VH-VL binders against q9nrl2r1430to1533. Designs and how they scored, part 359

Target 1, 104 residues: q9nrl2r1430to1533
Amino acid sequence: GGVHELSAFEQLVVELVRHDDSWPFLKLVSKIQVPDYYDIIKKPIALNIIREKVNKCEYKLASEFIDDIELMFSNCFEYNPRNTSEAKAGTRLQAFFHIQAQKL
Below, E stands for the ipSAE of ESMFold2; O stands for the ipSAE of OpenDDE; V2 stands for 0.75 times the mean of E and O plus 0.25 times the DockQ between their complexes.

## First folded at step 23 (VH-VL)

Design ff5 (framework fv_nezutatug; at its last look DockQ between E and O 0.88; V2 from the best seeds 0.85)
Fold by ESMFold2, look of step 23:
Structure ff5 (fold): chain C 104 residues (1-104), chain A 121 residues (1-121), chain B 107 residues (1-107)
Amino acid sequence: as target 1 above (104 residues)
Amino acid sequence: QVQLQESGPGLVKPSQTLSLTCTVSGHSIDYGYTWHWIRQHPGKGLEWIGSIYYSGRTDYNPSLKSLVTISADTSKNQFSLKLSSVTAADTAVYYCARGPYTSDNYYMDVWGQGTTVTVSS
Amino acid sequence: DIQMTQSPSSVSASVGDRVTITCKASQSISSHVAWYQQKPGKAPEPLIYSASYLYSGVPSRFSGSGSGTDFTLTISSLQPEDFATYYCQQANSFPLTFGQGTKLEIK
């Protein structure tokens, strides 16, 4: 049941963190290093925050978990032009996520 | 479960502006994703009209670029289509849809049920 | 603009038959193809994304393949509920474009 669904979220977020292309998404973007980020991105989120929400059982539906991960990628593509290392990493990690999310 | 529902007048006169609204439930339209308008002409295939991103940015089909406006009202969780100067060629079933915000793979994972618009005197 | 050419335009087939529908892109689109099923009076329903991945709840008799410019949708053994119109969509770049459709009819 619900215990199996929560372990699936844990397993998927661990796989995302372990992926080589997770580096732009591990923590929130630094306002000091990227001063304009929070003027453009209004709903920031990162893998460490999503992982904590999984650990605290804050996701009641798989759709809530999926929506936070999709928001994370949406922010990446909204802020970063296609030719940046961040956008390229996001493209590869999102493709990986879409395949793994079929298992939910 | 996310649901999309189109609404608006089913009959418009030539030269008027077609206005349609997509009401989204089960998800906030400013919480990621990309939101689309697609139409299907009678007995013909599907045509992408344009998209609005969760941020409010838009992309339009170049064939319609000067005639189309897509906008969002976050407080009502709705996004809307306006198509100006309609003719009989704009008679179609109009769908709203959602897809992941991607850099290069814009597929649509949720569709509304569609609303028929007829342009006639 | 990327054109998507579907063939055949229609197929007449029997329950139990294997059907293959093809879609050709006018330029390389990697694996960025989606397939949709549409029944009369209904919205298109997603079947496949990224050329070969089935959405949850799509029967395993459906499969997709291809990369680059040539893509196929295969139904391995037709069921009565599979008689519908099928569309491919290139998802690679704007404007997004669809094939003209393949109508699958019962013989």
Scores: ipSAE 0.783, ipTM 0.924, lowest interface PAE 0.9, mean pLDDT 93
Fold by OpenDDE, look of step 23:
Structure ff5 (fold): chain C 104 residues (1-104), chain A 121 residues (1-121), chain B 107 residues (1-107)
Amino acid sequence: as target 1 above (104 residues)
Amino acid sequence: QVQLQESGPGLVKPSQTLSLTCTVSGHSIDYGYTWHWIRQHPGKGLEWIGSIYYSGRTDYNPSLKSLVTISADTSKNQFSLKLSSVTAADTAVYYCARGPYTSDNYYMDVWGQGTTVTVSS
Amino acid sequence: DIQMTQSPSSVSASVGDRVTITCKASQSISSHVAWYQQKPGKAPEPLIYSASYLYSGVPSRFSGSGSGTDFTLTISSLQPEDFATYYCQQANSFPLTFGQGTKLEIK
């Protein structure tokens, strides 16, 4: 097949995944490793899920895409105290995202 | 696109409770983000009243905490402000706003148009 | 509480002028500062977040700088639509607090 240019959403997801601070967000939290996670977080989401939605063209508006990313960060800060590695990583990644999102 | 709209009585008598509602359209209020109430007394600056997170957790301005209650109704996609025992000092334009859920950087990226509340006997 | 001391309270300027507004925090707040523009009878509109980043749609003549305790909003070449009141806000800690505002008027 031919090489296709990535959409803005695809590009941003790639950048987020490649970021050093993406590790808490790459996939859904394991219920085995974190038994109470899904008692607290009612709308779980991760970068792999968002990537799939992008690939399936499920985002019709940039705001929908941004909302899912923000939900991902919201979940992180809701569950993880500020002093955790996850929260710290999330803080940095969110800051990066906010800058990049202005281009959408 | 998300939009916020304040609603409630524009006139409240002293010692009564001010009650306002912010109706959110464009997305669900339980889909992340932080939701804020801010007010502005006539000719004055901006004062943060409090916030409610998509989880239902709240933070209040300590200067108003004893008098303020913020709640959310996800079924109506609304969040509300109640301010008890109002005085003339509570006369202001009241704004609801949205901001990202963050760890240490809470700014407001979308605002309602504001609603005027006058406290008068 | 963190106090944001904004200056000047008012400034008169002409179209084309360079305008600078300052905000000083009572303690270090890293880069956690937002700037808003408010026109009479309207809600505040966000201009800048995280001290120096412009929201989409904000003209490039606007810029923000600073870290720690001293922050600045600059309009490089004032346009007619820029006459308004501007507010800084510290976003670092609760309670969230705003500067007193700067009214930018036509000279």
Scores: ipSAE 0.888, ipTM 0.948, lowest interface PAE 0.5, mean pLDDT 96
ESMFold2 (binder alone), look of step 23: mean pLDDT 92; pTM 0.946

Design ff6 (framework fv_nezutatug; at its last look DockQ between E and O 0.86; V2 from the best seeds 0.82)
Fold by OpenDDE, look of step 23:
Structure ff6 (fold): chain C 104 residues (1-104), chain A 121 residues (1-121), chain B 107 residues (1-107)
Amino acid sequence: as target 1 above (104 residues)
Amino acid sequence: QVQLQESGPGLVKPSQTLSLTCTVSGHSIDYGYTWHWIRQHPGKGLEWIGSIYYSGRTEYNPSLKSLVTISADTSKNQFSLKLSSVTAADTAVYYCARGPYTTDNYYFDYWGQGTTVTVSS
Amino acid sequence: DIQMTQSPSSVSASVGDRVTITCKASQSISSYVAWYQQKPGKAPEPLIYYASYLYSGVPSRFSGSGSGTDFTLTISSLQPEDFATYYCQQANSFPLTFGQGTKLEIK
């Protein structure tokens, strides 16, 4: 096998996952741990899901990719008050994303 | 890409309610983001009126809060503005806009073309 | 409310000129400032976000800087299409507020 060059989407997902503030976003929220989450968040999404969609080439436009990432942040801020660790991490990660997304 | 289009009557009588609708295409309004109304009085600057989150939560300009209602209809992919008891001071170009859902950085990345509303008897 | 004081209110310049517009916030807003360009009869268009980052598609002759309370928008070399009104906006807290605008006119 050889080394495959990552697409811009793949690279950005890798950077997001490796970011110190990615921990709230790595996978879907557990219904067991957060019983009311899915009563509030109707379109759940996480970085592992987005990564899978990237791997499957489901994003045809950068805007589609960006929309899913923004939904991920939107869900975080909708469920978590501003003073939570999740929201604070999300705020920092979103800022990082907004800057990096300009490269797409 | 995302497109926003304002619609509603261009003329409203004083004391009546101004009603506008923003129709969004290319994106579902319940798929994250925030949705905003902003207006511009003739020859003046921009004034934020209010916002609605994709979840339906709203934020209003305190100067207009008692008079403003923003709602969303996901089935039509629209969100609306109602401003009651209008006066000549409410004559303006009204814009709807989109922005990210954030905690600390609410900017507007897509705008409608704007619709002129004149308050006159 | 956070007030954004923009200056100058108007400026006349020529193609090729360097132009700087300033915006001062009534309190610290970190880097949460956006800049918009508005041409007559058109909706505002985003130029800058996070005080210094260009929005996609914006020419590199535009730049933003500043943090805390003092912010600047700079056009390094004016082009004919740059004559417009520019607005700063504090994006940090509600109610969201704009500067009063700077009309950039051709000399």
Scores: ipSAE 0.907, ipTM 0.955, lowest interface PAE 0.5, mean pLDDT 96
Fold by ESMFold2, look of step 23:
Structure ff6 (fold): chain C 104 residues (1-104), chain A 121 residues (1-121), chain B 107 residues (1-107)
Amino acid sequence: as target 1 above (104 residues)
Amino acid sequence: QVQLQESGPGLVKPSQTLSLTCTVSGHSIDYGYTWHWIRQHPGKGLEWIGSIYYSGRTEYNPSLKSLVTISADTSKNQFSLKLSSVTAADTAVYYCARGPYTTDNYYFDYWGQGTTVTVSS
Amino acid sequence: DIQMTQSPSSVSASVGDRVTITCKASQSISSYVAWYQQKPGKAPEPLIYYASYLYSGVPSRFSGSGSGTDFTLTISSLQPEDFATYYCQQANSFPLTFGQGTKLEIK
């Protein structure tokens, strides 16, 4: 993990946050609003948490960063049926991420 | 780096259960990805057998659905294939593979080296 | 099930040649096609996903194109190490299916 690699993680997270389809992923799902979410999703994660991990230099390998982003999408698809707005947003944001991740 | 390795008997008798294990290193199998079994028949193309998701959810090829079970042991970071009632038609090279969890773009980014299984009396 | 029809079944070509392999889906799959290279005795290796995106480390002489039902893999200038069998795969829906393969032999 060099300095340019850490900057690339931050750049990618910023692009994901700014994407129109980021809204389901900005912060962790509320247990009050969605009581059963944490019964189904055992490893919750969101863009604000990933961004904090980037800021704290907690990713030592690009693969660790990529794995957290993929986990975020996987949780979305595991919890949300394919026809929901959340799953559709996830599908589009994941496609965008796969294009951007080629550059890491 | 992610590495997948298949293991199991290379020779299985007809009507028996074929049992294979994929050992994964460099990544946890319960961390967001999908895990697959794919086989290649001698001189023929590739056939997807089925998948297990990081959550334990499974998908099977309908042609094999009643015969196949895929399972995971997260403590060993392994996932396994059991194929019952094998015949000579099940003779193949068996691969395990990883793919991203997606809604509509299922592809395989890491493959094991493959293990040859022969079904013969 | 979505059938993937790959052609030709084999091709012989010389180093430096342009080679095109085609794959036709039995129904529209948008751009959800992946391509793999398999050398003798080895596992398949990913070349292309989403019809046209190169995997990291894949030489730029490889390219993919197409959408709907008709897809191509092109090698712009064949190298000796490109001797292999090539497979297309529809990535759109279960069961996932592959083309029958194209064996590329270098003269």
Scores: ipSAE 0.697, ipTM 0.903, lowest interface PAE 1.2, mean pLDDT 92
ESMFold2 (binder alone), look of step 23: mean pLDDT 90; pTM 0.936

Design ff7 (framework fv_nezutatug; at its last fold request DockQ between E and O 0.85; V2 from the best seeds 0.88)
Fold by ESMFold2, fold request of step 24:
Structure ff7 (fold): chain C 104 residues (1-104), chain A 121 residues (1-121), chain B 107 residues (1-107)
Amino acid sequence: as target 1 above (104 residues)
Amino acid sequence: QVQLQESGPGLVKPSQTLSLTCTVSGHSIDYGYTWHWIRQHPGKGLEWIGSIYYSGRTEYNPSLKSLVTISADTSKNQFSLKLSSVTAADTAVYYCARGPYTSDNYYFDYWGQGTTVTVSS
Amino acid sequence: DIQMTQSPSSVSASVGDRVTITCKASQSISSHVAWYQQKPGKAPEPLIYSASYLYSGVPSRFSGSGSGTDFTLTISSLQPEDFATYYCQQANSFPLTFGQGTKLEIK
């Protein structure tokens, strides 16, 4: 990535954060509140971490940014059964992301 | 750029085990996504064989479940297919593929070039 | 298992023609359909996901529509590179299944 790609990553992550279904993804899952989460999820990630990586210019390629977002959704569906509020929110937010990612 | 490449023997005898490996480059197979095996028969079209998730979970076509094993070797960035007790009906082009990990919408965004497997004595 | 019935089995058409291929699911699958193009000797390539969204790099002459059980792939103006076999795929539930294919031939 160039400056235009970094601006596109920032715009997309802001749109994800503003989405009504972002609530399960804003920050890392609490180990105290969900003790078994980190036994199951080995590569945790959340929107605040992804946004920080964008701000620090840590993504060199659009694919690296996309892969972190897809890892975030993968973790959600791996941990949360389909009928949970978290998985339903993840499904809607991922669909939104797939449409917006076409701009990258 | 993600690339998938199938490898394995092109000829397998009946009743033996077919073993194929998909080597992935440009992405780590334990970093999200789902990884799939699909085969193609000229007279029957495309058939999904099964999947392995980035976490190691598997899903198999029920028609093949007792005969199929899919596994991953993250140190080599490979996932593999074993299909036991093969017959002439297992002659096909075998593809590996990637898809996003979703809740209810499983499609394939990258495919390998395919490898032809013939089952013959 | 969800059966995907694809029609027609083959189409003979000329460059510039509008071509429509249909796919019918044996039960409702929402918009969870993908379409693939396969040229002889090559792997299938993704065209469309979620019934109507084009993959990056797919020409805009391709479009998809439908929900529930009835889905279409349309090529608005056929080009020489579009002669291939086309497959629909239900993405809704396991086992994942494909249509039988539609071969698009030069008239």
Scores: ipSAE 0.855, ipTM 0.935, lowest interface PAE 0.6, mean pLDDT 93
Fold by OpenDDE, fold request of step 24:
Structure ff7 (fold): chain C 104 residues (1-104), chain A 121 residues (1-121), chain B 107 residues (1-107)
Amino acid sequence: as target 1 above (104 residues)
Amino acid sequence: QVQLQESGPGLVKPSQTLSLTCTVSGHSIDYGYTWHWIRQHPGKGLEWIGSIYYSGRTEYNPSLKSLVTISADTSKNQFSLKLSSVTAADTAVYYCARGPYTSDNYYFDYWGQGTTVTVSS
Amino acid sequence: DIQMTQSPSSVSASVGDRVTITCKASQSISSHVAWYQQKPGKAPEPLIYSASYLYSGVPSRFSGSGSGTDFTLTISSLQPEDFATYYCQQANSFPLTFGQGTKLEIK
């Protein structure tokens, strides 16, 4: 069913991090740099957090892993207008993810 | 795994308000993604009604003559559809669905089983 | 609004046949097209997203292609379970719109 090996999640996270468009997603948004971010985004998440969860074996189902990554993208598009560099990067990275996620 | 299930009255009188609820399980509706209502009139194709983002922001089909309202109740993990001033043209199978949150690619990856709503006197 | 013109409206085919369904958008929508399969009394099931990518579990005999305004769903070798109605959907912008559907029937 929905249970997959932990290594598959790890590999995909590595690929996402190495992607050219991962820069908006590597770490949580800084409150200092973006003061209103956490007023808008209530469930912040980033690739470093997801990677840590993978390393700690917190994902038991592929759907759980996918949901966190989709949340990450959702947050990006919720906060950033479509014409921003962050949104554009997110669009490309999400497209990549959607393809890779089919292998899980 | 995420599951969606529509519920509500199967019969509505003309000029009344159609009210449906989609109950989501296996995933929180405020945990990313987009949530949608789609309908299918008997013997016809699919028509997008509207959407609500996980944040609560909504999008509606401007071609609908009746007033459409989509709302979400995170405490119940449900989102709802209200369609006012219904006519026979609103008779259809109504589906709720989920889709990724994107900037330019809005498709539906999970669907409810659908619920039939008949508008009749 | 973006209109999706799907053709044919219906097609009769036999098991083993190659079947092609076309969808034309009224304006360019890049590769933002999804395809769905619907059997009688059932909800649509997603087949393809982003014009050419299959969902997990979808048989490899299904394929999608196209970009811009012209899109195609192809079943390379029709199986008995493939007889259904198929819909394209433009995913590019709101309002989201579907093709009229193609009913694939047994010849």
Scores: ipSAE 0.930, ipTM 0.961, lowest interface PAE 0.4, mean pLDDT 96
ESMFold2, look of step 23: ipSAE 0.772; ipTM 0.919
ESMFold2 (binder alone), look of step 23: mean pLDDT 92; pTM 0.946
OpenDDE, look of step 23: ipSAE 0.874; ipTM 0.948
ESMFold2, fold request of step 24: ipSAE 0.840, 0.835; ipTM 0.931, 0.931
ESMFold2 (binder alone), fold request of step 24: mean pLDDT 92, 92, 92; pTM 0.947, 0.947, 0.948
OpenDDE, fold request of step 24: ipSAE 0.927, 0.927; ipTM 0.961, 0.961

Design ff8 (framework fv_nezutatug; at its last look DockQ between E and O 0.90; V2 from the best seeds 0.84)
Fold by ESMFold2, look of step 23:
Structure ff8 (fold): chain C 104 residues (1-104), chain A 121 residues (1-121), chain B 107 residues (1-107)
Amino acid sequence: as target 1 above (104 residues)
Amino acid sequence: QVQLQESGPGLVKPSQTLSLTCTVSGHSIDYGYTWHWIRQHPGKGLEWIGSIYYSGRTEYNPSLKSLVTISADTSKNQFSLKLSSVTAADTAVYYCARGPYTADNYYMDVWGQGTTVTVSS
Amino acid sequence: DIQMTQSPSSVSASVGDRVTITCKASQSISSYVAWYQQKPGKAPEPLIYYASYLYSGVPSRFSGSGSGTDFTLTISSLQPEDFATYYCQQANSFPLTFGQGTKLEIK
C-alpha cells in the first residue's frame, strides 16, 4: 500500500495502455459482439477496470495488482487460439509487462 | 505471498496409483496462471509431468499422457496429480509449481518444497 | 520434443572465478529459456527468465544471454553461496524440458 506503490501501479498501467498491443485489453469484451465470451471466461477484467482500481486505491499489495494483470492475460490465452491477432498481441504485451514489473 | 506445499504418501507399491496434492495459499488457483507438476529422479534432472490451467484445461507430457491425470479442487484451493500403474522408475521428488499463463513462454516463478515418493515392493 | 543440452556437467572453481554454463536447444526457441538454481535438499529457485532477466533478489553477479539455440549463464565473481546445481529450461513449447544440470562445486 501507500502513495508510492500506487504511483508505480499507475505508471505501469499507463505504459500498458499506451503500448501498441493494448487494443484487445482496453475494455471488457462486448457480450453482443462476442456472445460466447462470458460462457468461457468467468472472471472478466480489462485495463480500464484495473486502472480504475488503481485510482480508487483498491490494491493493498503489489501482488494483488500483478494478479489482476496476469488474469487479464490468462483470459486472453484461454479464449483466443494461439494464432489469433488477440493472442499474439497478448504475448507481446505480457512480455513487456514482465519486464516492466521488475520495477515493483 | 503465494506458497505451494505438496502432500501425499511417501511410499507406493508398484502397479498402484500415486496421488499427490498441492495446497496453494496466498492466491486462488482459479484466478489466472498455470499450475505445474515436475519431478526429479534420484541423482538426475527435472522432468515436467503436466500442467493445469486456472480454467481446468490440462497439458500432459506425452511420455506419461495415458497414465497421468491432473485436477483441481477450487473449494480447497488445491490441485492434484494422479499417476497410475507406477513402477520403480516413478521414484522421485515431486514438485508443484506456478507460472504465468502464456502462449509461448512457460517459466515457473514459484515452487513447492517437494515431496519424496518411493515406489517399492 | 525440444532437447536441452547443458554443459559442463560439473565444475569445481575458486571464489572470485568467472564461471560460464551453456545450454543448447535442439531447435530455435527465441529467447524463451529460464534458469534455476537448486541447492542441496531444496527446491529449484527461479534465477533468470526470458534468457537474460534476473528474478527479484538475484545478485547482479549472475547474468544470462543468448537467443535462438545457444544460451549462457554467467557468474562474474563466484561466491561460496553459489554452490548449487544449475538447470536451464526451454519454456517455448510443451513438453517443457530441462537441461541435465551443472553441478558447481567451490574449492
Scores: ipSAE 0.730, ipTM 0.908, lowest interface PAE 1.1, mean pLDDT 92
Fold by OpenDDE, look of step 23:
Structure ff8 (fold): chain C 104 residues (1-104), chain A 121 residues (1-121), chain B 107 residues (1-107)
Amino acid sequence: as target 1 above (104 residues)
Amino acid sequence: QVQLQESGPGLVKPSQTLSLTCTVSGHSIDYGYTWHWIRQHPGKGLEWIGSIYYSGRTEYNPSLKSLVTISADTSKNQFSLKLSSVTAADTAVYYCARGPYTADNYYMDVWGQGTTVTVSS
Amino acid sequence: DIQMTQSPSSVSASVGDRVTITCKASQSISSYVAWYQQKPGKAPEPLIYYASYLYSGVPSRFSGSGSGTDFTLTISSLQPEDFATYYCQQANSFPLTFGQGTKLEIK
């Protein structure tokens, strides 16, 4: 196949994944490790899912992409208290995203 | 893109309950984010009333908490404000707004046009 | 509650002027400050988030700075469309609170 430049969405996902604070968001939360997670979070999402949607060109608008990312963060803060490592990581990653999203 | 629109009666009698609805389009209100009510008395500044998270959890201004109820109807993609026992002091333009769900930075990135509510006998 | 003391309450300026608006928080709120512009009869529009970052579409003549308790909105060269009321907001903790506003009027 040919070499293609990453779309803005692809590039941002790469940057998010590579960020030091991406670890809570790389994959869906394990139901085994967190048994009550899916009782609380009704629309789970993670960076690997978002990346897949980007690869499949499922985002037609930047707002759709942004909405999924914001859902991801929303879920984090809904489930994790502010003083948790997950919330702290989320805070930093979300700030990074908010800044980068303005370029979309 | 997401749009917010306030609706409700523009005139309310003293001691009655003010009821407003914010209709959201272009985005599902249960798909993340925080949803806010803000008001502005004539010629005055902005006052936060309360917020509801996409999960349905609420936050209220302590000065108004006993009188305020914020709820969401996902089937209609709306969230609502009820303010009981209103007085002339509750005359204001009422705005609904959206902002990100955060741990520590609740700014409003999208606003409705606002709706005027006058409390008068 | 965190109080946001905004100053001045009003300022008269001319096109081309440099304008500075200040907001002081009653306690440290890191960089969790937003700025809004409101024109008569209209809803507030967001200008700045995280104290210093401009929303897309906001002219570069606008800038925000500050951290902790002292924050500043600056318009480097005032344009006719900039005459409006500006509000700061602390976004760090509930209850969310706004500054009193600064009405920027034409001299």
Scores: ipSAE 0.909, ipTM 0.953, lowest interface PAE 0.5, mean pLDDT 96
ESMFold2 (binder alone), look of step 23: mean pLDDT 91; pTM 0.943

